# VHH binders against c4kar8: the designs that were tried, part 111

Target 1, 263 residues: c4kar8
Amino acid sequence: MAELSTPSPASPAPLDGGRGDELEKFTLRGARQILQLLQDLITHRGLITAHTGGGHSFMTAVLKVDEERGRVVLDPSPDPQANRRALAAPRLTCVTQLDGIRIQFPLVGLGEGQDKGRPALFAPLPAEMLRLQRREFYRLQVPLAHELSCLLKAEDLARKPVEVSARVIDIGAGGVAVVVPTGAAEFVIGGTLPACRLALPDGEPIELDLEVRNLNRQTQRNGTEQLRVGLRFAALPRAADTRIQRYIFKTERALNAKARGGL
Key: E = the ipSAE of ESMFold2; O = the ipSAE of OpenDDE; V2 = 0.75 times the mean of E and O plus 0.25 times the DockQ between their complexes.

## First folded at step 8 (VHH)

Design k43 (framework vhh_7pa5_2; at its last look DockQ between E and O 0.16; V2 from the best seeds 0.00; counts 0 for: pae E 4.4 > 2, placed apart)
Fold by OpenDDE, look of step 9:
Structure k43 (fold): chain B 263 residues (1-263), chain A 125 residues (1-125)
Amino acid sequence: as target 1 above (263 residues)
Amino acid sequence: QVQLVESGGGMVQPGGSLRLSCAASGFTFSSYAMSWVRRAPGKGPEWVSTISGSGGDTSYADSVKGRFTISRDNAKNTLYLQMNSLKPEDTALYYCAKESDFYGTDLYDSPFDYWGQGTQVTVSS
């Protein structure tokens, strides 16, 4: 009578390990793949936003890939200050798109020089490039008319609890991006905002926990500073998830219908 | 699929005028702000102008202010750039760009998510 050893219940994979693993499948590390993708960016005249940190960025483009020297050549910014920031930055985070796929890659070891007698920036080839298909990481830009808002429970500089009403600018299955008035609260990447309230056009606000994943300080053209906060749904009830998905689907359908009727 | 197709570029003398067009498809055109970006030889991309989805708000780079006019026809899904009093320094490849609808949580932001192949503008005597 062979005792059928009951397979020990597989410990639930820690929820946090899933996102890193999910991103790995979209990360290119092969030298040939990286070179090809960079060449494709050249061919398609890709506009790249290079982030230098501190909420600063500039537009650039790949001018050349030098495989022999293992470097990428970029256009310098027309703004000398942006170039100075770029050269001082320990890392550039470059963001672009190709064929509807969002591409993100780091550059380190930036230097300045000349390419064919013209000013250029130089960096070693990136070690990795992230390719994200829109279908997998889609965020719906929220129509202004919908006036979606999220009540954030945050802390001020004195660590006093504050509630901030933030406008939702995009929403997806995994989270929201919001605009917060400057100085309204302090946010820390990786920090959790508990018991927040997301207001959808239909029904009562959704109570949910949010995790701060990104902070982007932008100066608007009018000189006003705006803080964009990327928030992940940290704990989302199933019913809430369904409502969010429904909203996204409905809104997309409406936008598409409008686009077709305007054709 | 989002497509942006620029046209109207060409060669003009200093002081001349051009009108660029951008035909947009694959998205609700009126729902998004649109921009013109230019790339001159030896220079990185430079923002030129932006217009809101409704067309009610416009902004311009200082270098083109008073000379260029951005407009849009949402019924035709077309973006325009009227360029007057053109200067040699305006020589560039001009891109039509859609403002991004994806800011992401873990991703860095980009002002634009789609752009065309560009139309060449050359200002020379």
Scores: ipSAE 0.793, ipTM 0.921, lowest interface PAE 0.6, mean pLDDT 86
Fold by ESMFold2-Fast, scan of step 8:
Structure k43 (fold): chain B 263 residues (1-263), chain A 125 residues (1-125)
Amino acid sequence: as target 1 above (263 residues)
Amino acid sequence: QVQLVESGGGMVQPGGSLRLSCAASGFTFSSYAMSWVRRAPGKGPEWVSTISGSGGDTSYADSVKGRFTISRDNAKNTLYLQMNSLKPEDTALYYCAKESDFYGTDLYDSPFDYWGQGTQVTVSS
């Protein structure tokens, strides 16, 4: 039922538990660097997804940076309810992309007003911004022919242990997305699934802990309901990381070779 | 490198029609949903329409339902937006946007990871 690709009033925002610790090393705190990135977002007309908490988000963009007053000026949402949620939120988490680099930053103390006679949102300049290269979040779409699977250790709706063999539809350095039949198990955003087993070609299944990051219900054209589950690798061992990276690299090369061969 | 280049914008009178195009390169076009997003001064970005990778599923903002049609030609790596019965309120910069490679798998994800520079649509009389 959830729409997969737009942050609108009709599209549910991603649900999350807030796990920033692992990303601290990629955080920029230089005032000049922050000002330059915000200016680059204006120059590139960057679309920003602003997360207001509780699974809500809206699209915005930077209108200007007011260095003298130490604030950033943003487009309001065309949806008044989204603006009310944003103003009530203790913090916005803003996410965008610049030339293949993910940019993320918090805004605290959001207010509303006018800019040149037009409605606008205002916030103090962020004290920090996160920059992540695409490689950190690259996702390989897994070919159906590979029949890649992950055995999930979860609980059913009665909270009894259950093992679910899930098809892996995409995989990256940070995690996997899997599909399971609706009702096969109970998944909670931020919950950990311990001792799951990821089956990669050419070796024993990799045992790893997975954190649930996102849930999207999908209805196939045949009427079958499936749940897409986004899962993050928790405490990934070096050997497992190497095997996953090698699978991604090898598959990407094979797919590129196939595409160059035509059709 | 992913590139999205919009074209087909222009000036038109109310009730008129325009067809926007978006030429995509640098990724497997048919594997991703594609969207049109518009931005007018004072309104902020507004999602307009989405089409699935296969072209089998489409969705529209309530403000454009029945007037706009999204389509794609995967053999040409091109996205289209047919805009009919245009109104002054449709005046905006129109962007095409690519579904994010990591949508649904991040802590704070975004549905889009790339968009073009946009093409201007002005509806006036």
Scores: ipSAE 0.571, ipTM 0.850, lowest interface PAE 2.0, mean pLDDT 82
Fold by ESMFold2, look of step 9:
Structure k43 (fold): chain B 263 residues (1-263), chain A 125 residues (1-125)
Amino acid sequence: as target 1 above (263 residues)
Amino acid sequence: QVQLVESGGGMVQPGGSLRLSCAASGFTFSSYAMSWVRRAPGKGPEWVSTISGSGGDTSYADSVKGRFTISRDNAKNTLYLQMNSLKPEDTALYYCAKESDFYGTDLYDSPFDYWGQGTQVTVSS
């Protein structure tokens, strides 16, 4: 791989699309908080990927914060073409990580100049910074071949207990989304499903209490109708959390290796 | 705790050689690609070289190809960079960097999640 500064085009950003309201609780807007986080990036010499649009990006770092003028100072790229794209972009989306925390912030009004006689890029301080532990928000799309399932203890139309084996389509630290055949059971938003069993590839199924958060009809590629049920983990045990995170890590690592040609 | 510690930097004359080392701990070293990144005075970070987790695949920036060799010893959890035919423009702080756990999953992701403090290489006459 010739450039490590560009992400795979087959992996859309899971945090930005359709999740604006969900991200608000992870968004820093206080000036003091923003300045401290930028200082942390300087102290740790954070390697930042700056996205300029059109699938282009370059590596940079925050050199300093000019508090008096209300701006950040960034390293220019050694690649002049990357600098030209950055200066032409209406917005720079900066992404980095510190100790497992994803940090993302926009810069607008980027300009070039010098800092103590050295070339530098300048922008006003961001009005907001996203600080997010990926495991708490990220939802892995479960590969079909894994055949992940969750046994749900629900009720039928006659309000009698039934067990429904549901295919898991996505999974994260806070819950799963599953699909069931239409009519297999009745689900009520806000309802609880006690003692369900989540089957991961490693070890015995995990017993979990689940809360129904959303219901949507889904049409499969073959035209069959099914119900998508969004389920939140209620009081997730620590051992279960560890197993879920291990599954997500191993699966994403395997998918990324295939995308990179086996790196 | 992930920890990366670089060593082996120093001062050399043009045409000289140095070998950098990076001691890794706190993760399964052989499962991750590793990279060298450098920052020259007055310039931003520049990718230098990457090696796959197994060591079977390597890549280099055009500016160092043929002069630098990346390698790893997975039994010792150590990454290396052999630098030959050094030039003044190779003067930089050199960092080792770990492939991100989530690299390639997001459009706006970054390729590295951990890096060391760096080791200084100075090439001057």
Scores: ipSAE 0.250, ipTM 0.707, lowest interface PAE 4.4, mean pLDDT 82
ESMFold2 (binder alone), look of step 9: mean pLDDT 81; pTM 0.805

Design k44 (framework vhh_7pa5_2; at its last look DockQ between E and O 0.32; V2 from the best seeds 0.00; counts 0 for: pae E 2.6 > 2)
Fold by ESMFold2, look of step 9:
Structure k44 (fold): chain B 263 residues (1-263), chain A 125 residues (1-125)
Amino acid sequence: as target 1 above (263 residues)
Amino acid sequence: QVQLVESGGGMVQPGGSLRLSCAASGFTFSSYAMSWVRRAPGKGPEWVSTISGSGGETSYADSVKGRFTISRDNAKNTLYLQMNSLKPEDTALYYCAKESDFYGTDLYDSPFDYWGQGTQVTVSS
């Protein structure tokens, strides 16, 4: 983890990802808006992950915006190899968060130089910045009292079908994270779990297909092992999406009211 | 709302010790790995250490191995960094960072999704 080099879940992907019609309302293209957002990242000391392709990335920060020259100035990585990869990359995809909103922007034409006698990386200002709404990024932490579960149709070690009732720990617009006992089933990143059932409080379980996106093994102090499984919704019907959004909104409102009433 | 509040920074002489704390709220603390990241004057962010959600697995940057110890108290939602044998090179603003969820609607993700305002550590020489 010290290198921050994580493989992409797929081969090198283009920036923007093809069709951007639903992303357009989140896209800033005005020069003043872009300058202000970059300045906000400086002011809030934004930690930025810069993706260089091939599953590699490094941490950086915006040091300043040089309006006169139309450039953004970034801190170089303390790791010289990360800097070499960045300078060799045709495009950097920068990702960060500001006030709970995901910010993403491309940088092209990265070069090295000096800023006030210190090493720095330079690039022309980005032509666009994505600023994703909280609800498209937000993951509601599910209260334990709700006992939300998802019945997973998976396979055991012997590749035999097994059903696992997994506790849902967070839920968002695009998926859930669940926890299962280690050994309850075998999961493969990129694998699809068809016909799973998500149990919400307000009706019959929702049948949906899930894609395994990440796995995190957790070892407790007493040796107990659990597996955190990140799952993406596939082929989500509109009615199911509506029920999920309703659950998130209702629960968030209830949690906020309880926090305020605790004064 | 996710909040991470660092404390425990200060000025120490070379060879001294400090213990940093990070109070976490707004998420299920024990479900996520937590990290310390530092930013020295004129340098970019540098990862320092990570601890698993359970606290059973730790890792350290080579520059701090043997001198720093990360720990957590999941009952108190608090992350710690014990820093011993401090050097002038350890002077930096130290941030507490929450590991990102591995899933989302976007292909390009970050290892961290939230961090605090930081606590200053100055090793005077």
Scores: ipSAE 0.417, ipTM 0.770, lowest interface PAE 2.6, mean pLDDT 81
Fold by ESMFold2-Fast, scan of step 8:
Structure k44 (fold): chain B 263 residues (1-263), chain A 125 residues (1-125)
Amino acid sequence: as target 1 above (263 residues)
Amino acid sequence: QVQLVESGGGMVQPGGSLRLSCAASGFTFSSYAMSWVRRAPGKGPEWVSTISGSGGETSYADSVKGRFTISRDNAKNTLYLQMNSLKPEDTALYYCAKESDFYGTDLYDSPFDYWGQGTQVTVSS
């Protein structure tokens, strides 16, 4: 199991990965819902990856849910060092998957003991759990070599129609993030850009209506200003959705294969 | 609609052999590394072995090196684990696990995104 723990390049981020308020609608806080999901993990023999910080993690599973005492009982790692790290950690970030749904939750106050005469780890029931469709939480960082662009149909400061070719820097099932030069167009959070054209490496550009979701001004090291615009797909046709998902899947497969040396 | 279905488990005496199979469907089998993971009460889940998508690379936990052999038949979408010289400590539920599409791209990622219900191996006299 320790052989499967590749150190993360950076120190573990907060549970929501810095996406804060955007993940609130996917957060479960009902005690009954949390109990049922943990029971589903037992029923489906779910494998859980528990991140203990510093790039360390171990594999565990739920042994039982003690509703009366408000706690979850977990398998310890077969690696004693992983168990020591877990017990010393102020917080575990647990991730698992059920039928394409990513489940992520914190555990605080981990202890050790026995369950039916066997070693076990104990923790209070989590107060919250994230349930995300894979497609909703994943954003592919677009390789620069792919030269992905989106032709935006927007307005300038004088409300004159303009077309701006923007570089796509990340893409997911729900939208894209693009970069435009400061002053190229005016964007209003909540505004709709109709009939924009997303260019993928395969086939004709995809015509899409995009909703502006966020704006972030960036100053590059050379002193130039760029605007990073987060855009949500409005009501994506099935054919367009399929093409976007295929691009994401194939690109991610290629990146993962390269990173692992072909595994 | 990814499905992984393990079979071939059973009861065997120490020193005996078993061959586990995993039938995969719902994804491009040859594009993913596949693994065997086992779980015994009190020990927690333990990684056993991995094979690359092409079958060209394999790796094993130290506890099973020289005794277990992982293989795959990409034409049949099937993963195998040949287990020889079985010991009582090999008693566990054995899972077939698929490499995660996104392993290594998220700080809180998992190496596996799908696994089966498992097949029970019991080694006793």
Scores: ipSAE 0.535, ipTM 0.832, lowest interface PAE 2.1, mean pLDDT 82
Fold by OpenDDE, look of step 9:
Parts: sequence; C-alpha cells; structure tokens
Structure k44 (fold): chain B 263 residues (1-263), chain A 125 residues (1-125)
Amino acid sequence: as target 1 above (263 residues)
Amino acid sequence: QVQLVESGGGMVQPGGSLRLSCAASGFTFSSYAMSWVRRAPGKGPEWVSTISGSGGETSYADSVKGRFTISRDNAKNTLYLQMNSLKPEDTALYYCAKESDFYGTDLYDSPFDYWGQGTQVTVSS
C-alpha cells in the first residue's frame, strides 16, 4: 500500500518579480513570431500609432514585411512634419491592437524611400514585440456614466501638498489611468502618491498608495491641455483588490450585455 | 468582443455623394467617441472626423470640412459618414474607429483601440 505522497501545494511564488520580469513573459523575440505578427497586422489592416517622442505621434500601417532584407515597410504620414520627426527620432514606439490584444514594438533606424513607386518608410525588423495577453495588464475603459474618480495626494511646483480630484479613464488589476487638470500638481515618474482615494460606485472610497508610471500631455482638439497619468497600485489591500476586480467584472458583463441586446 | 463593420463604400464620380455606415457591437456604443479614418494609396492613415458619445460634439479634418458630416444613432449602434462633393483625393479605404481612452501604466497611448476592416471609396471620372 504505497502512500501516495500528496504533492504539497507549491506556495505561490511571491509576485515580487519586478514589472520587468512580468513583461518579459509577453515579449516576443523570436524572428518567426515577429514576422508572423507583422504579417497578421498587414492582414488585419492594423492601424498603428507611431510615437516619435516629445509627445508626438502619427498614424501608420505596415505595408509589407521584407524578410529577405530584414525590414518592415510602413505608410508615411500624410503630414510631412510628422515624417521629419519620425526620421529624426532615434526610436519609434509603435502601438496597435490585434484581436483585442494590445501590441507594442520599437522600430529603430527608420529611413524613407519608395515601395512600388510610392513613398514609404523603412525600418529594420523589430527585435521584440510586446503582446499583452494576461488579464492583469487589461484595462477596462471606464464608462463616463460611472464617473469614477481618484483623489490624488500630490505636490505642486512649490512642493506644497495638494489634493487633486482626477477622473479615472481606465482601470485594471494593476492600476488606473486618470486625467488631471493642467497645472493642478506635479508628477514624477516613479514617484509615490500615498494615501490616495479611489472612488468606486459600490461603496466607500478605497485608500491606496499609487505610483506614477506614465505621464502623457495631450492637447485636445478643442485646444485644452490634459494631463493623463498612469498610476500603479503600489499597495493595495486584499479587500480593495477584490472590490476592484468585482467592479471590473461587473462592468464588463454589463457592457457585453448591452452590446448583445443592441444587436 | 468589440466589432466594427463598415459599409456603404463604392465608386462615384467627382461631385457625387456617399453615405458610409459602421455597425458597432461588443461595447456600450454611446459611451465612446467614434471616428472615421481613411487610408489612401501611398498615404498613411488620416483622421477624417470624430463624434462624441452623445453625438453633441463633432470635429472634422480641414480637408473634409463642409463636405462631410459625421453622425450616429446610438439606438442602432451605428456610426455614419455622409460624404458630399466628393473629390478624387477622397479615394481611400475608410475605417470606423473607436476612440481609445486607454493609457495604461507602461504603454504608449493610441487614439484608437478598435477599428473595422474598412470600406473602399473610389472617386473617379
């Protein structure tokens, strides 16, 4: 009667692996995979936003993958100034989506030329492509009707403490993106905002620490400047995590139900 | 799953008119601004027009201003683009695109998070 030693449940490895290690799991570096993904972008007529730095971007698309020459061919911008910026940029950061999966990849060594007698941009094949497949990186776009807000405890230019009520744009398991009024506070990437309050529809605000991970200054079409801040949950109580997950799930379900009923 | 399906494209003579439609599903249509983007041969994608979720606000590229009208029927989850006084330079694949409010913590922004396969508009004599 051999005692089947029940394998001890492997203690969940502490998620202390730095954000970098987590992203590596979603980063494609295989040449074949990269080529396939680029081809898929062509097939699906993917609209790509290429960031040139300095808050500038333009829309492009992959026209062709040239495997023999190891290059990707892109549509040029209809804006000559955008093309000049792109060519001057040491790196393009390209962002798109395919089948609901967010894709990001860098291009370096951009050049201009012609493809089949038409203007085109050329770059070496990307060395890596990021595909966000895991739900922990998923961000729910918050319906405007929900009016989620986050009270940010930040500092102004004089390092005076200020509280800023920010509208939550998107929320995920790992953080939120918010819109703050221009000049309301100063934010530093990597900086921690302690004791912030996230307001969800289902109860009292959640107190949490936030880390600034991204800053994006955008000029709206109406000429109004907005600062978008990407915030990571730096310290989130388990109960708060559960509430956030519940909100996301409930909201997604509601959105899907409405989408089905509108058919 | 979010789906956007464009229709209404075709061939027209200069000065003619077309009305494009985009059927949206998989999200709360009225909660999001929607846009038209076009891609002409040899040119990258070009923004054409945007309409707010409520339909109360609209914007147009200078190239189409006064000729094109964006509208939406939220009850039908449908986006429209009325195109009048069409020109050969309007020849393009026209995409319906959902405006993105996704910024992510470690990702770069994109104005659009979903788009259709496009409908072809050809303006020729």
Scores: ipSAE 0.801, ipTM 0.924, lowest interface PAE 0.6, mean pLDDT 86
ESMFold2 (binder alone), look of step 9: mean pLDDT 81; pTM 0.803

Design k45 (framework vhh_7pa5_2)
Fold by ESMFold2-Fast, scan of step 8:
Structure k45 (fold): chain B 263 residues (1-263), chain A 125 residues (1-125)
Amino acid sequence: as target 1 above (263 residues)
Amino acid sequence: QVQLVESGGGMVQPGGSLRLSCAASGFTFSSYAMSWVRRAPGKGPEWVSTISGSGGYTSYADSVKGRFTISRDNAKNTLYLQMNSLKPEDTALYYCAKESDFYGTDLYDSPFDYWGQGTQVTVSS
């Protein structure tokens, strides 16, 4: 996780994005694995979205892997301005998919030239690639003792604004699940709840826009009904993301330590 | 597992209409926002329209607002784009796109997780 070496200007960028340890288990670093994955992208004619930063991106594809020179050859954009932005960027973040697997990798030291008389972009082979399965991600079950809550700004059945303090029952990188009393508010899958406030133990509430992703009505043992609402973080500032990650790791660590104390 | 298959493209004259369809499988369709994105010759990708999972919220790029209508049929796992008053500048490969499962990561700047193979729309006189 902890890297003491800083990559040189010509070296591929590290793929940690401030999420170091969480992404390590999905990171490919073997040279042969990286080459095979790039070749698979060529074989399947996969489209790549290349992000140049500042909200700019363009569509590209891997045309060739030059193993002898240690580089990839990419299809340039038909838009000269997109190519200029890519060449000026300190890092190109490439995002694609292959057979339901999300693939992400950085390119550093992008150059422009020709391959067999045709315009091309080229960069050193990435030192690492993320290979992420599109499946359910781990969700931390929030201990009741933490009394974690989220103030939801929602609507009642008459579309009048209401505020509901909901208990957070699980939390992950992409959102939270909360429980609310049946009838406290009306939730529509795909609906947006603006300016909600997530209360974490170690600071001021985090203001978040949340999207309703799922609804599940649960009947308790005594016949009491509760509504479980799955909520996605719509636009999460980096500082908020960091605080949520710290809470998750700290709580997991504490729960693991408590489990081991019994034996 | 996720599959998005676009259809309905073709050649049409300016002022004409086309209806695009996207058949989705391999995920809970109603739980995800869906979008149409296009790539014109010589241009990068341009977002066209988005519809929420329930169909209750829609949004459009300024270039297509008032001419295009996005809709979905969650019972059939199908996304639609009704395109009216087509212009030569609407000529592009049109992709169906699924909302990302990755939220707020430094490694994922795109809001979309999956793209279909696309369907070609050509508007010429």
Scores: ipSAE 0.000, ipTM 0.206, lowest interface PAE 12.1, mean pLDDT 76

Design k46 (framework vhh_7pa5_2)
Fold by ESMFold2-Fast, scan of step 8:
Structure k46 (fold): chain B 263 residues (1-263), chain A 125 residues (1-125)
Amino acid sequence: as target 1 above (263 residues)
Amino acid sequence: QVQLVESGGGMVQPGGSLRLSCAASGFTFSSYAMSWVRRAPGKGPEWVSTIYGSGGSTSYADSVKGRFTISRDNAKNTLYLQMNSLKPEDTALYYCAKESDFYGTDLYDSPFDYWGQGTQVTVSS
């Protein structure tokens, strides 16, 4: 299912399945703009997450921009395996933020060497960079006290139907992120979970189809493993869309009011 | 405006202790996991520790487990890192980082959406 969830190398991966064409409005292609943005990341000591494919990523940062050689110089990972994976990858997808603005860019042709006697990774300057205000793709972090849940209709390892009550950790106009115990069900990227039920505080559960977009396994300190699942609303009824937007708006306003009132 | 301001760094001998603090503002602190990340010369950023919610679960990098303790005070919007039995290898700029409230984009995600300028920790004899 990797082919259905991962775009062809000839096409950039859309940031949001419903907004592929709209991302062009946020794409920087001017060489001077790209150089300035990379320099801003150096100045603000930006932490960059570099995705190497297959669910693997590592943290890096821009050490310098070498305009003469047309290259960016990056920190290597302290994990040698992550560096080997990065060097073997056909493409890195780098994501970071600058003053609340999400920045994403590809790096192709990664190499290794030294900068001022220290280990470094090198790549040609990216041909494009995305700059996105958080509001364009906003997700509300769901307060734990709200106990927001989604009943997922999935399959176990034997392909038998199972129902899993998953905790909703974030929610937006396009979908939710949930956490489930590892092994509770089998999820396939690009697969559809039909007739799931999203429980909001304001009324009856919303019945909807969810598309699995991403999977991330996490291990808690107590040794308990959990799976974070990103789910897209496949076909959201108008009434459901209104209720989700209302919940997001009310919760954000309440959180902002508490923060101003003495948090 | 989200702001994270680290403090408490300094110079210490091997085997010594330091306590780092991070003052957070501009968001509902108790609703987010908070992390410490460090960066040393010649070494990329390394995740150190995370604390979830209102002082729930914690997790640590193998290199610091048993020596470092992460904690938070939600009434003061402050994150802490108690560092004991410090080693020269712990020398780094230490960042306070907020868990991303932007889900990313379904395919690519960053664990953090804001971090501070960092506080320098130097462990030397």
Scores: ipSAE 0.361, ipTM 0.762, lowest interface PAE 3.4, mean pLDDT 80

Design k47 (framework vhh_7pa5_2)
Fold by ESMFold2-Fast, scan of step 8:
Order: sequence, then C-alpha cells, then structure tokens
Structure k47 (fold): chain B 263 residues (1-263), chain A 125 residues (1-125)
Amino acid sequence: as target 1 above (263 residues)
Amino acid sequence: QVQLVESGGGMVQPGGSLRLSCAASGFTFSSYAMSWVRRAPGKGPEWVSTIDGSGGSTSYADSVKGRFTISRDNAKNTLYLQMNSLKPEDTALYYCAKESDFYGTDLYDSPFDYWGQGTQVTVSS
C-alpha cells in the first residue's frame, strides 16, 4: 500500500486538536462496550487506518479479541517497513467507520507474534474509544468554484497584528478548515482569533470568533507545501448558525444533483 | 444512506479473468474517488486501485499493475475492476471503497468512509 498523506506529527488531537472536553460525551470507557465494538468490527470486516505518526499510516483489521489476556489482535501490514514503524511508535491512532459512525481509538504497547501460525500484531485493549455520528463532526468539502474565504485576524512572524484572507476548504456545524501560505501568520493551538469574517454566498460576511484547534502541514498534489488550520466557532449567534447550516444543506443538495458536468 | 454492493467474484483458474462490479447509491457518485481493497486469509487489507471522480486519473498497487484495470460508469453509478492474468495470490475478498469526505482535512483521517461487504475471488486449478 502507498503511504497516506504526510501531515506533521500531532499532539494528542484526535479529529480536531484541543477538543478533549467536548469529545468526552462521545467517548466509551466501559470494558464491555469496548469489547462489543471490537467484536462488531470483526463481524463487519471493518477496514482500519492505523496512524503511526510522522505522517505514516497503514491499513489493518481486527483479527480477534483475546478477552482473557486483555488484548486485541491485528493484521500486520503487507509492507514490512510499515510494521517496523508501527512497532517503534509510542502509539497507534486507529480510525474506522461502522454504519456511518466514526470510530477512533489509541493502541499503546504494540508487539508482534503469531496467531494460529500467521504473523500478527498484538496490543492491550484500548482504555477508550471515540464514537461520532457523521453529522456531529461532518465537514462539507467546499467547492473551489464557491471561492469561500475567511478573513483571519492573527499575528505575523513578528507578533504584529495581521489580516489574512484564507481559503475555506471545509465547513461544518462546529467550524471551518482553512489553508494559508507558509509564513502568512503564526497560529497557536487554543488561541482565539477575534472578529474574523466568514464570506458566504448570498449575504454579508459573518463576523465571528474562531479558536485554533489544529495545525496540519501537508504537501499539495502539485508539490507545494501548505498549512491547514482547523478553526472552531467560539461563539456563534443563531442567525449565523442558520446561515452556515443553510449553506451546507444547499451545497450538499447541489452536489447531489446530477449534471452532465458531474457534481 | 450510502450503499456499496460488490458482485462478479467467483472461482477461476490461474491465467483467467474476472470483472468485478460495485453498485453505488446514496451519494453523488461522480464527486468521489473510488477504490478497490482486498483481504486474503492471513494477510491484512491491501489497497488495489483507485480512480478519481471523473475517471481521468487511476493508480494501482505494484502487485496488480498491468493486469488489472479500474474503470467507472458515472451514468450508472457503477465501479468496475477488470482482472486479467489472475494468480493464486490474487485470491481474496474484494471490497469497493468510497473516498472519505474528510480525507486530507483532519490529521487522523481514514482514506475511506464506506465500503461494501465484498465479493470473493478464488484463483485455483
């Protein structure tokens, strides 16, 4: 398998950086619930993407759950290099979906061995698993033709105020992801950008406060490096929330309409 | 709701051919890249091939390059995999997988958000 995209290594930031408290209500910690969910992944032959850090990941699946020893048994990668990276990693972040629900969990203390004469990876059962309905974390990919932008109030490399017009690449009920050129501004996870302006079609820009939740440096398909910034709506008036939801709904509906050009 | 239903698997002799199909529903098919992934007993899932939404760009795993061809018919919401010169090591359950709405925007993305139940391909003499 080809290596998946090469983002910068994350701090503890599954899905959206710094949302630990908000994700608590979606987190399973009951041993029976965790065991049942892992069994469901076996039954439904769930494809799991295991992130090993440094932008590396591989595809795996749960082979079995060893309840007596408190361990999960996983398929190794066909790529020996991916397995070496996994074994060297302090943690795997495993992501999958089951019936439209995103499932995410950490594995710590990965080892290798055999299961019924076949190579396998072993790890202690995760202490927690995250379950999110798509609509609770759903992000619409913004069509390039919409030219959606957000004017950010941030600081430059010299810590002086700067306004940056950033392209919005995705939008959801809880926030937006934007792309900025390297060096356009400095961002601090947990920092607040006040009075930013989100430009939506068919109306005046929406003024809102944005909290920086994650930073992800990735190489574009054309070879150019970009910084992706995940931003949470810190305080969203009802009228603004309604406009954002309407934009998402209308855009989804338009994308679902068949046209000869194909969207 | 999103559904992906694979078909076309079966038993075939080494050197033979099979054409797999995947019927998609519940999403705008032409807006998403589609992939084939396979899983053989004792091996983990292996990515096989991807085709972009328009059908203009394709990629293949080295193990199948030159033997398999991925294609799609956006008017029929159907993905295909033409498998030629089949080998015993191609024996696996073949899944159709949809590109994730989130891939490349969140740090811990999965490349796929939906896949089907799979269709079994067995290559033996």
Scores: ipSAE 0.546, ipTM 0.830, lowest interface PAE 2.0, mean pLDDT 81

